# Ledger of designs, part 8: VHH binders against Shikimate dehydrogenase (NADP(+)) (aroE)

Target 1, 275 residues: Shikimate dehydrogenase (NADP(+)) (aroE), of Thermodesulfovibrio yellowstonii (b5yj55)
Amino acid sequence: MITGKTKIIGIFGDPIEHTLSPLIHNEAFSYLGLDYCYVAFNVKKDKLKEAVEAIRALNIRGVNITVPHKETVIQYIDELSDEVKNIGAVNTILNNEGILKGFNTDVNGFILSLKDEGISMKNKNFLILGAGGAAKAIVYGILKEGGKVYIYNRTPSNALAIKEKFKKFGFIEIVEMDKSVTEKIDVIVNATSLGLKKDDPMPLNPELIKPEHVYCDIVYPETPLMREAERIGCKVVGGIGMLLWQAAFAFKIWTEVEAPIEIMKKTLNKLLTKD

## First folded at step 26 (VHH; from k5 with G99A)

Design j2
Fold by ESMFold2, fold request of step 27:
Structure j2 (fold): chain B 275 residues (1-275), chain A 121 residues (1-121)
Amino acid sequence: as target 1 above (275 residues)
Amino acid sequence: QLQLVETGGGLVKPGGSLRLSCVVSGFTFSRYEMAWVRQAPGKELEWVSSIYPDSGTTRYEDSVKGRFTISTDNAKNTLYLQMSSLKPEDTAVYYCARAKYYFGDNRFDYWGQGTQVTVSS
């Protein structure tokens, strides 16, 4: 039941109509008896400034930020967490009595998705495919946890920019794509959206994947390369865990209550298996 | 049905220019690395140039740098190769091809039928 006391949480993106976040968060609010409501807002790029100012004007408790706004939104936020300052991307805003604070829960979301699967990152060699916004969060998280990053991207300047930005946090090198690229690699990560659509190319030649590798993908629920990695015998970590944990951390930021992770997981799994 | 159709070949004198076209259908053109590959008579296939249509990132084989330009018109699902300062050794059948993997190793899973380019006096 919505009343005049209900706190509003939103998500800004474009397009936004297919987001699963409202269903996940609203089920969590209902389960815990928290008087919150989560609503999606389709925000065009040229309306972002007004949408962010509306957070203050409408006393909205907070919002998630997704594509295409994660970087450009920063200019409208009053305070940034240290990890946002390091990454240059925001996925979560808290309205703290008119002061907008920006966070990035994708970093810890990725870290916890691996830890929850029993995967240690310290001193492990990670091959990162891609150099976009998700790659930045993933690279930062790996380096923060003491892992080593080997990044590949077809636009060399983008990979170089990530290397220069993050080298102060740990070991990061740019690699070439050849037959030996995975020989010293422990964990292979697809940090792109490739595999989301059925006619997408596979990100990587499956012949480069061996059973001793861990294969991670940010895409959910499943991709052709994830299926190939499972067939090969790898430990496979799909994008569901990262999605779940980033949502749980944002939930805690807004409500100051621990997210009901098992309820959110059940809701997410139901939604992803329904046609 | 996946299809790649090359056009624009022909006879040209040394120093001349040609523009090759490849119209694609049956897949999302902008999501794949696309390439031009050539084969001179009696010779092995030789990669010429590649492009990622989404980002515009291009690569060129050393002997064609500065003379050839790969480009796309994403609205028309069309790949181009602008060839200038043509030499007799550029004589070949030119194929457009689709890379099998996004982060590629120069493996191609679909090819056009080719278009002949002949550079001679």
Scores: ipSAE 0.124, ipTM 0.587, lowest interface PAE 4.5, mean pLDDT 90
Fold by OpenDDE, fold request of step 27:
Structure j2 (fold): chain B 275 residues (1-275), chain A 121 residues (1-121)
Amino acid sequence: as target 1 above (275 residues)
Amino acid sequence: QLQLVETGGGLVKPGGSLRLSCVVSGFTFSRYEMAWVRQAPGKELEWVSSIYPDSGTTRYEDSVKGRFTISTDNAKNTLYLQMSSLKPEDTAVYYCARAKYYFGDNRFDYWGQGTQVTVSS
């Protein structure tokens, strides 16, 4: 029950209508008997500054940040975590008595998504498809865990930018897209948004995927390339894991309580099996 | 449902110019790599140029670099190929094509009917 003592947690995005975050977090709050309420706010780009100020004014406990605001919001935050400083994106804001702290739980979310599936990242070769915001978090996470990154993007300069930014953390190299691109790869990661739309092309030719590869996708619940990878015999890690764990970490940041991960899993699975 | 319609072909003298257009329907071409390919009589299909409409990133085969320019009007879902300094060896049927994979390997899954380009004195 919502009362005058209920603490508010929000999410800023555009569009935001279909976000699953309120359902996931509110179920978790309810399960643990925590007096929080998670709500979604559609925030246009030109209102982001005001929205962030509203966090202070309204004493909102915390806010998730989603597309398109993960990078632009940084300029309005007082303190940034190390991962945010390195990747340049915030997905979680904590309001601590008017001081806004920015975190990025996508990094650890991705790491845990692989760990949860029994996949060790250390000394593994990762092929990263894409050089956008998600790729930055993923690349950083892989390097932190001792993995090696091979990155490809349609725009070479974008891949180069990522390489230059993260090379200090470990091995990262730009690769060419040819028949041999996956020969020395252990894990293939789609770090693009491809798969969100029903008629999206597959990011990669499945003929380049072998049974010994692990295929990871940040899109959920399923993509055509995930299905192909499964057909081929690969271990497949979909985007659900990353979604789950990034939420769990955000939950902990706000409440200082461990997220009920099993409850969140059940909730998420229920939501994603509807259609 | 998916449709690619090429126009703009014709007869032109060496050194001349043509502008090809391709109107796309049935899919969001900004989510794909789009390409021009050509086939001359008795020859295999040849890749000419590609573009990612969302980013504007382009690439060209060596023989057309500096002479051909691929572009898009995303609002019109239209692909263009501006051809200049045309040569007789550019004579071919030109097709608008959709790349099968986003990070493609010059494989295409949909083509238009093609438009004839003839370069002759």
Scores: ipSAE 0.683, ipTM 0.853, lowest interface PAE 0.6, mean pLDDT 95
Fold by OpenDDE, look of step 26:
Structure j2 (fold): chain B 275 residues (1-275), chain A 121 residues (1-121)
Amino acid sequence: as target 1 above (275 residues)
Amino acid sequence: QLQLVETGGGLVKPGGSLRLSCVVSGFTFSRYEMAWVRQAPGKELEWVSSIYPDSGTTRYEDSVKGRFTISTDNAKNTLYLQMSSLKPEDTAVYYCARAKYYFGDNRFDYWGQGTQVTVSS
């Protein structure tokens, strides 16, 4: 029950109606008996500043940031975590008595999503498809964990930008998509939004995927390329894990309590199987 | 249901210009790589140029760089190829095509009927 003592947590995005975050977090709050309420706010680009100011004005405990605001919101944050400083994107804001702190839980979310599946990143070769915001977090995470990154993007300059930004953290190279590109790869990661729409093209020709590869997708619950990878015999890691763990980390940042992972998993599974 | 229709081909003298159009129906091409490919008499299919309509990112075959310009009108779901400084070796049937996969080359799943371009003195 919401009372005058209930603390508010929100999410800023555009569009936002489809987000599962309110359902995930509110279920977790309820399960643990925490007096929080998670709500979604549709925030247009030209209203982002005002929205951030409202966090202070309304004494909102914390806010998730999603597309398109993860990078632009940085200029309005008082303190940034190391991962945010390195990646240049915020997905979690904590309001500590008027001081806004920015975090990025996508990094650890991705790391743990692979760990849960028994996949270590250390000394493995990763092919990253895409050079957007998600790719930055993923690349940083892989490098931080001692993996090697090979990145491919439709816009070479974007891939180059990522390379230049993250080369100080480890091995990262731009690759061309040819028949041999996957020969040295251990893990293939789709870091694009491809698969969200029914008529999206597959990111990669399945013929380039081998049974010994691990295929990772940030899209959930399933993509055509995930199905192909499974058919080929690959270990497949979908986007659900990353979604779960990024939420769990944000949850802990706000509440200082460990997220109920099993409950969140159950909730996510229920939500994703309804459609 | 998906359809690509090329127009704009014709006969032109060396050094001349042509503008090809490809009208797409049955899908929104903004999430795809769209391409022009050509086939000259007795030769294999050759990739000419590609564009990602959502970002405007373009690629060209070396032989047409600086002479050809690929572009789109997303509102009209139309792909263009502006050809200038045409050479006899540019003579071919030109096809617009949709890339089957987002990343990679020479992977197309839908094609137009093609339009003939002839460069001759």
Scores: ipSAE 0.645, ipTM 0.824, lowest interface PAE 0.7, mean pLDDT 94
Fold by OpenDDE, fold request of step 27:
Structure j2 (fold): chain B 275 residues (1-275), chain A 121 residues (1-121)
Amino acid sequence: as target 1 above (275 residues)
Amino acid sequence: QLQLVETGGGLVKPGGSLRLSCVVSGFTFSRYEMAWVRQAPGKELEWVSSIYPDSGTTRYEDSVKGRFTISTDNAKNTLYLQMSSLKPEDTAVYYCARAKYYFGDNRFDYWGQGTQVTVSS
């Protein structure tokens, strides 16, 4: 039940209608008996500043930030976490008595998504497909965990930018797309949005994937390449894990309570099987 | 159904120019890598150029760099190949092709009927 004492948590994005975050978090709040309410706000680019100001004005406890605002919102935040400083993107805002603190839980979300599946990253070779916002968080996470990164992007300059930005944290090299691209790779990661649309091409030729590879995708619930990887015999980690754990970390930031992971998993599974 | 239709081929003298067009239908080509490939008589299919219509990122084979320009009109779902300084060695049937994979290795899954380009004095 919502009362005058209920604390509000939101999400800013555009478009926002498809987000599962309200359902995930509200179920978690209910399960734990926490007096929070999570709501979605469609925030246009030209209204982002005003929306952030509204966090203070309305005494909103916290806000998730999603596409397209993760980078641009930084200029309106008072304090930034190390993750944000390094990757240049905010996905979680905490309002602490008018001081806005920015975090990025995608980094740890990705890390835990692999850990949750029993995959060790230390000294493993990762092929990262894509050089967008998600790729930055993923690359940073891998390097923090002691993995090695091989990155490919359609625009070489974007891959180079990522290399230059993150080389101080560990081994990162740009690779060429050829038949040998996966020969020394342990884990293949699709860090693009390919798979979201029904008619999207697969990001990689499945013939380059071998049974010994782990295939990771940030898209959920399933992509054609995930299916191919499964057919080939790979361990597959879909985007659901990253979604879950990034939410769990955000949850803890706002409430200072550990997220009910099993409840969130159950909720996500139910939601994604319904579609 | 998917369809790619090439036009603009013809006979030109060495040093001449041609502009090829390819109209695509049945899919959103901005989500794919699009390419031009060519096949000369008695030779294998050769990759010429690729573009990602959404970003404008382009690639060229070495033999056509500086002479050919690939571009798109996304609003018209049309792929172009501006060819200049044409050489007899450029004589071939030119095909508009869709890359099978986004991060492809010059493998394609759909082709047009092709358009003949002949460079001869």
Scores: ipSAE 0.684, ipTM 0.853, lowest interface PAE 0.6, mean pLDDT 95

Design j2
Fold by ESMFold2, fold request of step 27:
Structure j2 (fold): chain B 275 residues (1-275), chain A 121 residues (1-121)
Amino acid sequence: as target 1 above (275 residues)
Amino acid sequence: QLQLVETGGGLVKPGGSLRLSCVVSGFTFSRYEMAWVRQAPGKELEWVSSIYPDSGTTRYEDSVKGRFTISTDNAKNTLYLQMSSLKPEDTAVYYCARAKYYFGDNRFDYWGQGTQVTVSS
């Protein structure tokens, strides 16, 4: 039941209507008996400043931030976690009595999504496709865990910027896309939005993927390339695990209690799978 | 229906210029790498140039670099190839093509009918 005492959590993005975050968090709030409500806000780029100031004005407890705002929102936040300072992107804001604190739960979300599937990262060679905000969190997480990064992006300057920014944290190199690019690669990661729309091109030629690879994708529920990797015999890690764990960490930031991860996972599986 | 329609070919003297156009329909133009591919008489297909319309990122075969410019007008769903300093060895049928995979392997799944470019005295 919503009352005058219910605490509000939001998500800012554009477009936002297809987000699963409200379902995940509201089910978790209900399960734990927490008097919170999570709602989506479609925030256009030119309205971001006003939306962030509304967090203070409306006493909103916190928000998630998604595309396209993760980097530009930083200028409006009072305090940043060390992780945000290293990455330059925010996905979570806490309103602590008028002080806005920025966090990035995508890093630990990605790390734990792999660990939860039994995949160790230390000394493994990762091929990262893309150089956007998700790629930054993923690259940082891999390097922090002792993995090696080989990055490719269609815009070479964006890949170079990531290399220069993150080389102080570990091994990172830019690669060219040729027939041999995956020969030394253990894990292939799609860190782009390709696969969200049914008309999207497949990110990578499946002939470059072999059964010994792990294929990771940040997109959910599934993409044509994920299905091809399964047919090839790869271990496949879709975007659901990263979604769940980034949500769980954000939940703890806002509520100061542990997220009911199994309830959140059950809710998503019920919706997204036929099992 | 998905369509790629090339125009702008013709006869030109060595050192001359032509602009090829390709009007596309039936798919999300901006999400795909688009390319020009050519075939000289009796030769195999040769990739010439590619562009990602949403970012403007371009690639060129070494033999045309500095002479050819690929571009788009996204409002008109149109791909262009501006060819300058043309040589007899540029004589070919030029095809507009859509890349099958997003990250750079020069494999194409849809083609136009082609437009003839002839460079001769």
Scores: ipSAE 0.160, ipTM 0.612, lowest interface PAE 4.7, mean pLDDT 90
Fold by ESMFold2, look of step 26:
Structure j2 (fold): chain B 275 residues (1-275), chain A 121 residues (1-121)
Amino acid sequence: as target 1 above (275 residues)
Amino acid sequence: QLQLVETGGGLVKPGGSLRLSCVVSGFTFSRYEMAWVRQAPGKELEWVSSIYPDSGTTRYEDSVKGRFTISTDNAKNTLYLQMSSLKPEDTAVYYCARAKYYFGDNRFDYWGQGTQVTVSS
């Protein structure tokens, strides 16, 4: 039951109505008996400053930040974690007695999504498709874990910007798309939103994928290329794991309590397997 | 149903200009690489230029760089090719095409009917 003592967690994004985060976190709060409530706020770009100021004014305990605010919000945050400083994007804010602290749980979320599936990253060759905000977190995580990054993006300047920013953390090179690009690759990652819409193009020609590859996609629950990779015989890791683990890390930041992972998994599976 | 409809072809003297248009329907235009491909008399199909409508990133075949400009109007789902300094070797049927894969080798899965460009004195 919500009372005057209930701590409020939010999420800022635009659009926001399709987010699964409120259901996942509220079930976790209820399971643990934590007096928290998670709500979604549709925040337009021109209202972001006011929304962030409201975190302090309303004594909101924290918020997630999603598209399109992850980079712009930084200017309004008092303290930034090392991941945020290196990536330039925030997905989690903690309000610590009026001091807003920014975090990025997508990095550890991606790392744990692969580790939970038995995939080690050290000295493995990753092909990263895309150069947006998700790609930045993924690239940073791979490099910090000792993996090697080969990145491709349709806008070459964006891939170059990532390479220049992250090359001090490990091996990263920009690749050309040719028939041999995947021959030395262990893990292929779609780090774009391609596959969210029914008629999106496949990110990559399936002829470039072999059974020995691991195919990872940040999109969930399923995309045509994930299905094709399964038919080819690959181990396939969809975006559900990254979603789960980034939420679990944010949960701990706000509540200082370990997230009930199995409850959050059950909630997420129910939401995604029903018609 | 997917449709790509080219217009703007015609007869032009060497050194002249033409602007080709391609109106598309039946898919999310901005999520695909779009291209112009041409076929000169007795020749194979030749890729001319590509654009990603959402980012504006463009690529050009070497022989047309600096003479041709590909662009889009995303609100109208329309692809353009502005051709200038036209040469007789630019004579071809020009097709609007959609790339099959976003990051792999471009292979085209949908084509317009084509529009004839003839560069002759």
Scores: ipSAE 0.228, ipTM 0.639, lowest interface PAE 3.3, mean pLDDT 90

